# VH-VL binders against q54qk4, part 27

Target 1, 195 residues: q54qk4
Amino acid sequence: MNLSEDVLKGIETLSDEKLINDSVFKHIIDTCFLVILKKKTESDLFDNKAVSSVDTIALKQTFSAFIVFILESMKINYDQSSISDLLEEHKLSSSRIDFISNYFKEYRVAIRKHLSVTNFHFPHIIDVNWRLDLFMKSNAVEKLNTPVYLINLTTEQEENVKGKVQFAATLDQLQDLVFKLRDAQKQIERSSIKS
Short names: E, the ipSAE of ESMFold2; O, the ipSAE of OpenDDE; V2, 0.75 times the mean of E and O plus 0.25 times the DockQ between their complexes.

## First folded at step 11 (VH-VL; framework fv_nisevokitug)

Design j02 (at its last look DockQ between E and O 0.04; V2 from the best seeds 0.00; counts 0 for: pae O 10.9 > 2, placed apart)
Fold by OpenDDE, look of step 11:
Structure j02 (fold): chain C 195 residues (1-195), chain A 120 residues (1-120), chain B 108 residues (1-108)
Amino acid sequence: as target 1 above (195 residues)
Amino acid sequence: QVQLVQSGAEVKKPGSSVKVSCKASGGTFSNYAISWVRQAPGQGLEWMGEIIPIFGTANYAQKFQGRVTITADESTSTAYMELSSLRSEDTAVYYCARGREPFIDYFDYWGQGTLVTVSS
Amino acid sequence: SYELTQPPSVSVAPGQTARITCGANNIGRKYVHWYQQKAGQAPVLVVSYDSDRPSGIPERISGSNSGNTATLTISRVEAGDEADYYCQVWDSSSDYYVFGTGTKVTVL
């Protein structure tokens, strides 16, 4: 299974019993599965007092990483032995491996059924191109004859499965989008520094 | 590494025009906005205008509207700034600058500057 | 027109911390960039926005932004930090790039 280094690092974080004690560990694992099943939300991750001792960014990174791990494992119907081997490779204790394995076993059918009707995998942006349309009349534009940026995003969901997202934006709309994206970027950068 | 190389110093008479060039190398050119910023002796930085080469259209600060023309040649990756009806107050170092990414609102790369002196 | 106001000068002793302010209405809602300009040289980007450091820029230099004031902080100031510093934003209303008035930092 091809997992990113960030995901693998997140998994390894679960092996640190000093940073992630048993109570926090169990809570993270339980919450991940229930979030995937739409029984809980990410905010529920912070409802346990035990997690107060863990750095918020580290907790979120570990949570996100494990979510990806679960989803990717379920997508390819990764067998229990392979799951255990991967976790062992990343230095999780036998007890924690067993704990995770039991959750996989318990929720495998439910998660796979859910995956069949819900797309948990968002496509990745692999290319961006844009052009300016000076006199565009579009329903997407509030003002007539306003310069509009046409944005084309090339996306990839699976290897060699490409999609395209097209949208129009005024300068103000585009500026707002860029601002929000930069904000997201800042958060990512901060998390990277903390890791 | 992206580099911006500008043309050499100019000495001009009042009422004349000056055209400064800025050649980009080491990266893409068409989708990035090239701005011109000037600095009078002992003064601060002043944005004059920008061009996005792929669009072929420029945006100018109001102060310079009608007197400045910014153009770009994609084939040579060169931007130009022409300032007409020169005055003594136009004596300054003129910089070209580019953002790090398309539509980024800061300037990561700068030319070395071109001194334009306007004197009788 | 949108204007950015900086103090004309800041003096600091070596090893101390220099703080340069950039004031404008609601500047806290904008991404503020900072440039260092040494004598006879072109400006160099030192802060693209808060918590984002360009490559090669020391950790001693950082930016923050809140309310009506952006601040460039240079900790453990060295002689090499003596320069002019400019804040800069993009104003969406005018579609202009706006530079601050500039601050001369002198290392005593």
Scores: ipSAE 0.000, ipTM 0.525, lowest interface PAE 10.9, mean pLDDT 87
Fold by ESMFold2, look of step 11:
Parts: structure tokens; C-alpha cells; sequence
Structure j02 (fold): chain C 195 residues (1-195), chain A 120 residues (1-120), chain B 108 residues (1-108)
């Protein structure tokens, strides 16, 4: 794991039992995990009476550091023994290490599920195909003939993993689509002109 | 299971026309493209055109544009291919084919083939 | 127009591996389908979408597609694999269904 000096210092602050007593410690850990799961906000850290005796700057530093620690641990899939060893190296007591480890056990699956929902790559179009047809028939009512294009897009999501998107469009709908794509391209070009 | 049954072999004179039928059974007909593919003796496969019966309008390979007419009759679940102004190089086996989905870009189901011989 | 080039023939001993190529510019950006045709018979789809096998097609027949080359691979070749093989793509700027030139596989 590659953690910054500030993050490591914040983790070691959790070992200072004079500054961070057990009730404050438990509140910090609980809030960190629930903020990642979007069930709490940073303001929930400060509106608990347990933390009122702790300097606001120190509280923010330890909270931010532990958030980073959780996220990096998930990124590299740190196992429970590796987490325990790192915390012990930074002087946390056995009881505090056990408390943190239980939170990792309880919330690891939920955090991974949450991160997988928000971590995706847009498919990109690598080929386009079409065929022209007429809409000539209806069992209910005679209809005016309308040219219809059947569009096939071949997409690529990750490293040669191909997909397919199919839809039908009239000529007017295709012209509108082309116009809107050209307008979007011009907006992107305007945004990049500043450099 | 979809089955495609074609009309029998034909012998034709140059300059005449031929109309081959392809009767579909065992599935929905109207919204599935039916293609015609030919194969001259000892040669490869050559796509001629297709029809999606509900649209009623065919698409043709550029080589056959103006000489081929593809139609469909929804009431009998039958597609037809008519090739006009026949020449000796039109001697081939003519297949009808379709996929298992309306938009599919390959052929799961093939007819048995219809030999058309053009001779003087 | 989009053309799919195949070697005219491939000879292979029984039990060995046959590889049939299908070449075109950026063919890896398209889905490639493969057909087997035995003498006097209609073609049979053996691979769809580069690498998918229809029901009844043995696992020893496989496909791949990247860059400018798609490949049909027949492992542990049997006498019954002797046939013509065609690749095919969809291309709306050409004739929609574009077939390759065909490859005769001969089992020695």
C-alpha cells in the first residue's frame, strides 16, 4: 500500500487514547464506513456529543485519513491480516484493531457493491451499419409510407469486448441526431480552446 | 424450429426469367428478414438481397439491382425471388436463408436450395 | 467496397489443427460469422459473433477476431471436417451480407 505521510499520521492519531478516547474512536470508525456507503455525511461526524471534546482540526484529519485508508484497502483488496498488521505497526491497541477489523468484515461486501455500481466505462462506438426500409403495412389502418433506417452500432467496452446497439429511426430523426452530435462536438471544441 | 422449403429445379433459356419460392414454417414470418443467396457451380456464396415481409420493400445487392425482385406473401408465409434477363452465368443454386431474430446479421436457417440452369 | 480475403485451401492431417484466416481492413471492429458447407449441402453456421458456437457445434471449432484478421480454428481435425468454410460480416456500405472468398479444408 502507498499511503501519504499525512494519511499515516492521521491513522497514528487513532492510537492516541488520551486525545481519542474509546467512545470518540468508535464514532469516527462508524462514521467513516457509513460515509463511504452514502448513509451519513461529514456533518454527522461533528454533531455527536462524543466528539465535542476533540479539536476540530484533529478530528477532520483523522476522519479524512481513515476514509483514505478504507478506500485504498478496498482498491488493493487488503486482507484482514494485512489490515491488522498495518494498524499494529502504527501503534493501535489490540482492542482498537479488533474493532476496525470487525467493521471491515461487516461492510467489505457492501462497500465493494457500492463502488462497483459507480465504477463503469462508457461503451464507445467503433462501427455503424444501417439498412433503409419503408413502413408500408399496418393491420389496423393504412399508413403513409415513411423511410425508416435500421441502425446497428458496434461498441467496445473494455479491451476488445464488443457489444451491439440497435434502433430504428426516420430520416428526420437521423438528421436531428446528426445535428445534435455536431452541436455537441462544437461545444467540446469551445471548451478546449482555452489552452 | 423454423423450416424453409424451396420450389424445385428450373431449366431456363437466356433472356427469360425465373421465380423461386421459399415457404417458411415453424415460426413467425412477417418481421424476419428472408435473404436470397446464390452459389454458381464450384464458386462461393453471393448475397442477392432480402425482404422483411412486414415492410414489403426489398434491399438488393448492387450487382443484382434492376434484375432481381424479392417479394413476400404474409398470408402463405412465402418469399419469392424473381431474376430476369437470365444469362448463362446465372446458372447456380439459389438458397433462401434467415436468422432467428429480426435484426440478425447472419443466417441460422437455410432452404434446401433450388438449381436454376440457364442454357441455350 | 468491403472484401473478405480467405486462403483458397488449407491441408491438414487428421488430429492436427487447421487455421482458416479471413482478412480485411479493421475486421476486428466487426462481428465475424463462419459457415461450413459440405458438398451438395446448404451452408451451416458454425461460429457467430467472432467466437460463439451454435448448439451442436463441437468445442474444438472456435473463432477469434482482432486487428485485420479473423481466424477459424479447428482442433483435432476429423475426416468429417473436410468442407468449404466461409467468413461473413455485415457491412451497410457494401452489400449488407458480405461473404469471404471461401477456403477448402482438405483432410490428408
Amino acid sequence: as target 1 above (195 residues)
Amino acid sequence: QVQLVQSGAEVKKPGSSVKVSCKASGGTFSNYAISWVRQAPGQGLEWMGEIIPIFGTANYAQKFQGRVTITADESTSTAYMELSSLRSEDTAVYYCARGREPFIDYFDYWGQGTLVTVSS
Amino acid sequence: SYELTQPPSVSVAPGQTARITCGANNIGRKYVHWYQQKAGQAPVLVVSYDSDRPSGIPERISGSNSGNTATLTISRVEAGDEADYYCQVWDSSSDYYVFGTGTKVTVL
Scores: ipSAE 0.005, ipTM 0.496, lowest interface PAE 9.9, mean pLDDT 82
ESMFold2 (binder alone), look of step 11: mean pLDDT 93; pTM 0.950

Design j03 (at its last look DockQ between E and O 0.01; V2 from the best seeds 0.00; counts 0 for: pae E 9.7 > 2, placed apart)
Fold by ESMFold2, look of step 11:
Structure j03 (fold): chain C 195 residues (1-195), chain A 120 residues (1-120), chain B 108 residues (1-108)
Amino acid sequence: as target 1 above (195 residues)
Amino acid sequence: QVQLVQSGAEVKKPGSSVKVSCKASGGTFSNYAISWVRQAPGQGLEWMGEIIPIFGTAYYAQKFQGRVTITADESTSTAYMELSSLRSEDTAVYYCARGREPSTDYFDYWGQGTLVTVSS
Amino acid sequence: SYELTQPPSVSVAPGQTARITCGANNIGRKYVHWYQQKAGQAPVLVVSYDSDRPSGIPERISGSNSGNTATLTISRVEAGDEADYYCQVWDSSSDYYVFGTGTKVTVL
């Protein structure tokens, strides 16, 4: 999980039982989960008399930090034990960890489904074809032009939605592209092994 | 728009050669590949090869390498296909064809076809 | 080499639907083009890129492609649809323009 210092600091504020009493704590957690599901708005955070004792800036920072925590946990599919361990590292009591864990159990599927509907998916390449040919140049009259490769990529975003990406490249440009793609693959493999 | 007009029917003896012409009009010639496709009586379509006139380079289907020569003359906007060492199984209609665009992988424009009959 | 297999013939009554198949391993990963050839005439492109219809081709002619089979569908068949039909793909690892074996459509 990759959380900023500001986000972690905001989560740790939920452990301060003098600043955030149990009533305020439960309101913050409930509002965070329901805002993600679009069942509440940020204004609902402030429409509770229990939170009137908490500094508005601190309340917003803690609320925003916990929303980021929920979304990041869903992005990397953090399990319940990992969530509990992280919250314990940041000094939350067992009762508060249990409360948060129950919200994750109750809402994980609904939040994951909601985020999945709004996610953008890049088309996947399913076929590659090429031809060594002349790239057409509108101002060229002479026979001597630089040879190019015409590359056709057949793509698919979903089972019955195909696309075509077509481009021309000189041999040097194509070699550079292949080199960069191989380098990107190696970087992805290193990241997967670390995670 | 683009039109491809081929030379007339020919009757040839086995062992000879035939040269079929394909004159293009109504568009740019030099940058577009011209393909040759044949069809024996009652049989399917068979791609033989192509030329990109500005390069002068021809590409051939493996079946025809060594017997077919495809050329182009930019000054007359005409492509040629020559098939040598003719056999009776070379009796077919020979078409020239091209796409609408240089990158197109299908044929929008076809010549009328040239019947070549190989008989004793 | 990549080969496209079609049924040799399809018989259909007027007003009914003819379906002409073009089979090859993973053909759904390729774009398929279709030609109509009437007796004594040059082929005419009727479908490109699986399902695109060139100008002047009636809406009752359509194409689809998935898995191992591409299909040309002729709805409300007329006597004028009697012709040979060929599928075609581009394949860089073969002889570039690969034609199917052809299907003769007979209108009963």
Scores: ipSAE 0.006, ipTM 0.499, lowest interface PAE 9.7, mean pLDDT 82
Fold by OpenDDE, look of step 11:
Structure j03 (fold): chain C 195 residues (1-195), chain A 120 residues (1-120), chain B 108 residues (1-108)
Amino acid sequence: as target 1 above (195 residues)
Amino acid sequence: QVQLVQSGAEVKKPGSSVKVSCKASGGTFSNYAISWVRQAPGQGLEWMGEIIPIFGTAYYAQKFQGRVTITADESTSTAYMELSSLRSEDTAVYYCARGREPSTDYFDYWGQGTLVTVSS
Amino acid sequence: SYELTQPPSVSVAPGQTARITCGANNIGRKYVHWYQQKAGQAPVLVVSYDSDRPSGIPERISGSNSGNTATLTISRVEAGDEADYYCQVWDSSSDYYVFGTGTKVTVL
């Protein structure tokens, strides 16, 4: 199976019992499967006292890595032995390997079925356009006659499958968005440096 | 169909210990967290603790820490709850319950309950 | 400690709708589950946070959650619905499973 180095490193993080204790480990794995099954959201990852001791970036990276691992494994219908071998190669303990393997075994059919009917991969932003306009008070804008940025995102999920996301934002809202995006960028850069 | 079968009723003296068993069948055992919940006569449900068999790690409610020990035997798919230093207030029906995979935040299967009576 | 408060009892006539509330701070942000317990029996899961209805549970039983109150709704109540009902959450702050105080539903 062709997994990126970042994904593999994320998986390997699950072997660090000092960083990821059993409670956190279980929570991560549980949350990953539940998110894939659309029973929970990613935000639920942080709704646990045990994860407070784990670096947020590390937690997110590990979560994302394992999501990819599950999805890719299910996509190619990776057999149990191969899953175990891969996890062993990345130094997970036997109990943790068994834990994960059992979940794969239990939910293989359900997840594959789910994947067959839903496209779980998020689209990529491939283009951004914006213009400035004046808006009156609306559900999206609280201030009357406030300059509003109209943002158009062009997305691509698969080849020749494009989407569009449109939204309006005030200067303040846009600044907040930019701040969050910069923060995300910083985190990505940090991750890239560590990998 | 998943079933949890508990050991029979117990009558104990104050200060003694009781060990209740819960045998699981009809499904996997190792990954499911097994919780113990008790109910005093005419009272509500009270969570005592849980164990994840595959890890052997048990967690307890603070109220019972030091008095309760939860264990599991994967080979027999059986969980155990031992409560020591029994008091009259410990008279209750004790249930084992299974957390649903992959989440264990609710209990999808319950044992039939074990009445433990503590009396002098 | 996180506590879930339920009314001690609810009386309802056959064919009517019973509503059982479960109150707690910001419970609307939690996954709330409900159990039915008939006399002399173990609790039975009747409502989980997910959309999957437990096997054997009628559509007449449903759960909702908003603000500081979760509600179990039993429509077209039957004699067989007479039982104690408990709400339950997992509290992420304490890592405890917390049960409500329980509500006795009586069918008149």
Scores: ipSAE 0.364, ipTM 0.715, lowest interface PAE 1.5, mean pLDDT 88
ESMFold2 (binder alone), look of step 11: mean pLDDT 93; pTM 0.949

Design j04 (at its last look DockQ between E and O 0.02; V2 from the best seeds 0.00; counts 0 for: pae E 20.5 > 2, placed apart)
Fold by OpenDDE, look of step 11:
Structure j04 (fold): chain C 195 residues (1-195), chain A 120 residues (1-120), chain B 108 residues (1-108)
Amino acid sequence: as target 1 above (195 residues)
Amino acid sequence: QVQLVQSGAEVKKPGSSVKVSCKASGGTFSNYAISWVRQAPGQGLEWMGEIIPIFGTANYAQKFQGRVTITADESTSTAYMELSSLRSEDTAVYYCARGREPSTDYFDYWGQGTLVTVSS
Amino acid sequence: SYELTQPPSVSVAPGQTARITCGANNIGRKYVHWYQQKAGQAPVLVVSYDSDRPSGIPERISGSNSGNTATLTISRVEAGDEADYYCQVWDSSSYYYVFGTGTKVTVL
């Protein structure tokens, strides 16, 4: 199976019992599978007392890596032995391997079924444009005292499959968005440095 | 279908200990957190603790910390709850329960309950 | 500690709708589950946070959650609905499974 180095490193992080104790480990794995099955959301990853001891970036990276691992494994219908071998190669303990393997075994059919009807391939942003407006887009009659930015994102999922995301934001909202994006950037940079 | 079968009723003296068993069948055991919940006569449900068999680690409600021990035997798919230093207030029906998912915040399967009576 | 408060009892006539509330701070942000417990029996899950209804549970039973109150609704109440009902959440802050105080539903 062809996994990126970042994904593999994320998987390997699950072997670090000092960083990721059993409680956190279980929570991450549980959340990954439940998110894939649309029973929980990514925000639920942080809804656990145990995760407070883990660096947020590390936690997110590990979560994302394992999601990819699950999805890719299920996509190619990776057998249990191969899954175990891969995890062993990345230094996970036998108990943790067994834990993960049991999840794969139990959820294999459900996840593969889900994959058949759900696309987890998110579109990429390929273009961004914006304009300044004095009116709220939702109410053309209402004038605002503060400028509103109208932002258009062009997305691409597949070749010739384009999408568009439009939203309005005040300066404050935009600043908040920028902050969050910078945080995401930091995560990416951190991952790149570690790879 | 998953079934949880508990051991029979117990009558105990104050100060003694009781150990209740819960045998799971019809599904996987190791990944699921088995919880123990008790219910005093005419009272509500009270969570005592849980165990994840594959890890062997248990979490306990603060109220029972130091007095309750939850264990699991993967080979027999059986969970155990031992409560020591029994008091009259410990008279209750004790349930084992597990979630619908391997790890979830609700309990889909329940044992039939075990009545533990503590009396002098 | 996180606590869930339920009314001690709810009386309802057959064919009517019973509503059982479960109150707690910001319970609307939590996954709330409901159990039915008939006399002398173990609790039975009747409502979970997910969209999947437990097997054997009628559509007449549903849950809603907003603000500081979760509500179990039993429409077209039947004699067989007479039971104790418990709400339940998992508190991530304390790692504690919390049950409501329970509500006895009596069918008149």
Scores: ipSAE 0.023, ipTM 0.615, lowest interface PAE 3.0, mean pLDDT 87
Fold by ESMFold2, look of step 11:
Structure j04 (fold): chain C 195 residues (1-195), chain A 120 residues (1-120), chain B 108 residues (1-108)
Amino acid sequence: as target 1 above (195 residues)
Amino acid sequence: QVQLVQSGAEVKKPGSSVKVSCKASGGTFSNYAISWVRQAPGQGLEWMGEIIPIFGTANYAQKFQGRVTITADESTSTAYMELSSLRSEDTAVYYCARGREPSTDYFDYWGQGTLVTVSS
Amino acid sequence: SYELTQPPSVSVAPGQTARITCGANNIGRKYVHWYQQKAGQAPVLVVSYDSDRPSGIPERISGSNSGNTATLTISRVEAGDEADYYCQVWDSSSYYYVFGTGTKVTVL
């Protein structure tokens, strides 16, 4: 793995337990992984009162460096032992290495799926909204109650060019979609890792 | 963190059915696949099928298609496996198992196992 | 159907290295996971994604996967390593989880 000097310095900042105490450390790691997964935003980094004790510039630099580290580790399919060895070379304690390693294990599949989608030049899904509705059909036959999910996908072709995909799916159709997406995700992971 | 607790051992006669429960605790239930895996005495592990509770339908191994029914109850965080037309070959320990993530191809968490004995 | 073949048993002296194979056509194109099962207990995941170790699994347990063979390696074997070991994949063509035939590791 080729990481820039700035990234390596940011990683080593996570080893300074006086500057980055355990509470701040865990918050940084959690936020880095969840920002990549769109479950948190960069603003959430500052939504913790313990963080106020850390210089804002150093905090942002460390946060950005660790995001780069996560993404590079996923792109080259770095295994858990290699991640641990690199972090130890850069002075992180065993407890901090274990904490980071658990996050890699927990989120590895989800992040790889996210990265594979963004490498295709199609509109990217940036939001999903859904609700369960019942449809009642009126014709010469008795009313039919059919549970249907109304799915709204918000897409982005380019930075500020947004689109919308809207469709209805029965529970059975959603389950078929889930199984097919699961298969596609595993095939994409195999191609990326084995290529 | 996540725990899977199964119902107790069962003794059944050939031709009957058995229903084993698997109660999950310590995490989100509805969007995680729950699998059932059995192990006959002195034999290996055999995957039977899975369910994603929020969708309520299951995917079964071909060998068990038509004999096994896997269901889930979101309100109690409990999955069920029912095996019908029991034979002596169905004597086994039945495990429920789950991954750490919703879409995984391995099992981090296992129930304690439920011994089902089929004897005449 | 996709089948994973393991040797029925492996005997190893304490302090030596045990190697447990899991064979199938082009298994190197799949992710292989490994479980340890001690007598009367549920399986425990010891390796995921060919070579990743879950928290709490010692570094002397490792995995590799290429070509037609995946291998679980237990270095510096201890008496506590005596167990049955299973490999496992997810097969996309059938949508099934497939377990290997199992290997009993005996520490002499």
Scores: ipSAE 0.000, ipTM 0.433, lowest interface PAE 20.5, mean pLDDT 80
ESMFold2 (binder alone), look of step 11: mean pLDDT 93; pTM 0.953

Design j05 (at its last look DockQ between E and O 0.03; V2 from the best seeds 0.00; counts 0 for: pae E 11.9 > 2, placed apart)
Fold by ESMFold2, look of step 11:
Structure j05 (fold): chain C 195 residues (1-195), chain A 120 residues (1-120), chain B 108 residues (1-108)
Amino acid sequence: as target 1 above (195 residues)
Amino acid sequence: QVQLVQSGAEVKKPGSSVKVSCKASGGTFSNYAISWVRQAPGQGLEWMGEIIPIFGTANYAQKFQGRVTITADESTSTAYMELSSLRSEDTAVYYCARGREPFTDYFDYWGQGTLVTVSS
Amino acid sequence: SYELTQPPSVSVAPGQTARITCGANNIGRKYVHWYQQKAGQAPVLVVSYDSDRPSGIPERISGSNSGNTATLTISRVEAGDEADYYCQVWDSSSEYYVFGTGTKVTVL
């Protein structure tokens, strides 16, 4: 599996049991899998009081790294032993590896079905880094704080061919981007994947 | 408003085949998995398989592998379930069912059911 | 294979509480959905994702799921609650949808 250093660092953060206790760990894993399936949202993790002691930026970086890990594992059809070996190489305990493995078992088919609908021929995203930033005020809407996400996507079109996409977006702009990507995907499905 | 309308009741002899239709209306058809679920008289619900029309891919419960064929026709928004080598224990009401999401864990929309009676 | 075990029947007096269990190993790690089926009708979804109620389902019907047991609770039971009730999961191991054995609720 070809994962960026940023993604591997985010995954390895899950091994630090002092920084990420078992309750926080379980919430991160559960939310990562279910957000991909549209059964939960980011707020199901970040509004959980159990995670309030963890730096929000570090938490979001770990969350996004693990989402990339899940998606890449499914894209290359990485088997359970390979997943376990990679997690062991990055210092996760056997109990945490077992927990993650159970989630892969539970959701692998559902995510595989989801990926079949959303598959593109463009460079695929292998890493996502982002930071939430707050504005004190937005003149357009007279808000005290406007969340802005600073997004870094690491892409790969072929093995060893890497790229980066960097931008800033409000939550509204991210939602619009996701909606437009979904709509473009439906157009591609109608024109190329019939019967 | 999504609706699933099934073909009418059938009486069949052992060893024959039956093909039940399920016509969808009031929504997008091609992206949504359509499942078939049967219920023998006085018994529980039994999932038989599903199809995702746009991919043409069917997935079957092990019990029915080799006897059931599930297909879909996108031009008519209709799914079909064909059960071959019928036995008396195949007497049941056959439902088609669908969720509100393309891939979901549960079924919001159910057809009215099709009674298939297998008797000599 | 993964099996969901329900009691065959539950009898309850009007106004009292009916509890319908759905047992399986580690069922708390799965989302459980519940259906009500009245005689001659297709099933109707009454609880999704362990505890969510679809629109039109009264608040007196509720669900919970932990450990090895999911439970459907019908408070202040009415005659109209007399039906068969099924739990259901999607089992990732088999890639099958699995229904429980069914529970007939009789209102005395």
Scores: ipSAE 0.006, ipTM 0.471, lowest interface PAE 11.9, mean pLDDT 80
Fold by OpenDDE, look of step 11:
Structure j05 (fold): chain C 195 residues (1-195), chain A 120 residues (1-120), chain B 108 residues (1-108)
Amino acid sequence: as target 1 above (195 residues)
Amino acid sequence: QVQLVQSGAEVKKPGSSVKVSCKASGGTFSNYAISWVRQAPGQGLEWMGEIIPIFGTANYAQKFQGRVTITADESTSTAYMELSSLRSEDTAVYYCARGREPFTDYFDYWGQGTLVTVSS
Amino acid sequence: SYELTQPPSVSVAPGQTARITCGANNIGRKYVHWYQQKAGQAPVLVVSYDSDRPSGIPERISGSNSGNTATLTISRVEAGDEADYYCQVWDSSSEYYVFGTGTKVTVL
């Protein structure tokens, strides 16, 4: 299974028992599966006293990484041994591996079924707008004008529930993003999703 | 179908201890939290604590901290609740219930209950 | 400590609708569950926070949650609905399961 480095790092974070104690671990895993099954929302990740001890960004990254891991595993119907091997490779303890494995075992059919009939609980991009601005960085000695692309994504979570994602990117950053998106597009085209 | 079967009724003296068992069947045991909930005669439900067998760690309500011990044996799919220093106020029906994890914040299956009577 | 308050009793005539309230601060932001307990029996889950209805539970039984009050609604009440009902939440602050005080529903 081909997972991004970021996803793998997120998985590895689950091995850090100092950062992510058992309570937090269980909560993350449980919440991930529930979110995939549309029983909870991402905001519910923070509805636990134990998570207050974890950096918010780290928690979100780990959560997102594990979501991807579940989804990808389910998509290819990754077997239990392979799941365990991957988790072991990323230094999760035996108890945590078993915990995760049991989730997969028990809910594999339900999740795969759900994935086959529904989209991910992620918002969809429905519109894209951009403009080019000059961003000036100045200090007492030097003024630099760097072109910056301002990107506005309109998203839709549910019917009539819209959101916006805004970010700025340099030309290089934008090129990198476009490259990755094109790669993703190619992969989608190769898939039978349209059939 | 998941079933939780508890041990039989107990009669105990004040100051003694009682250990109630709860055997699970018909489903996964290790990942599901087993809780103990008691109900005094004519009173409401009171959560005592829980254990997730695979981790072996238990959490307790503050009221029972130091007096209750919850354990689990994965090999037999059995959870135990031991309550020490029994008092007359501990007279109640004790339930085991499958709860919170995975996928729940509620109790979907309950044992039949075990009556514990504390009397001199 | 987080506490759930229920009325001690609710009386309802057959065919009518029973409403059982469960009050607590910001309970509308919590996942509220309901249990039915008939005399001499263990509690039975009748309403969970999710859309999945427990097996064997009629559609006449439903839950709602808003503000500081959760409500269990039993429509077209039957004699068999006579029981004690408990609301329940998991309190993330204390990490405890909290039950309501319970409501005895009597069918007249």
Scores: ipSAE 0.022, ipTM 0.616, lowest interface PAE 4.1, mean pLDDT 87
ESMFold2 (binder alone), look of step 11: mean pLDDT 93; pTM 0.949

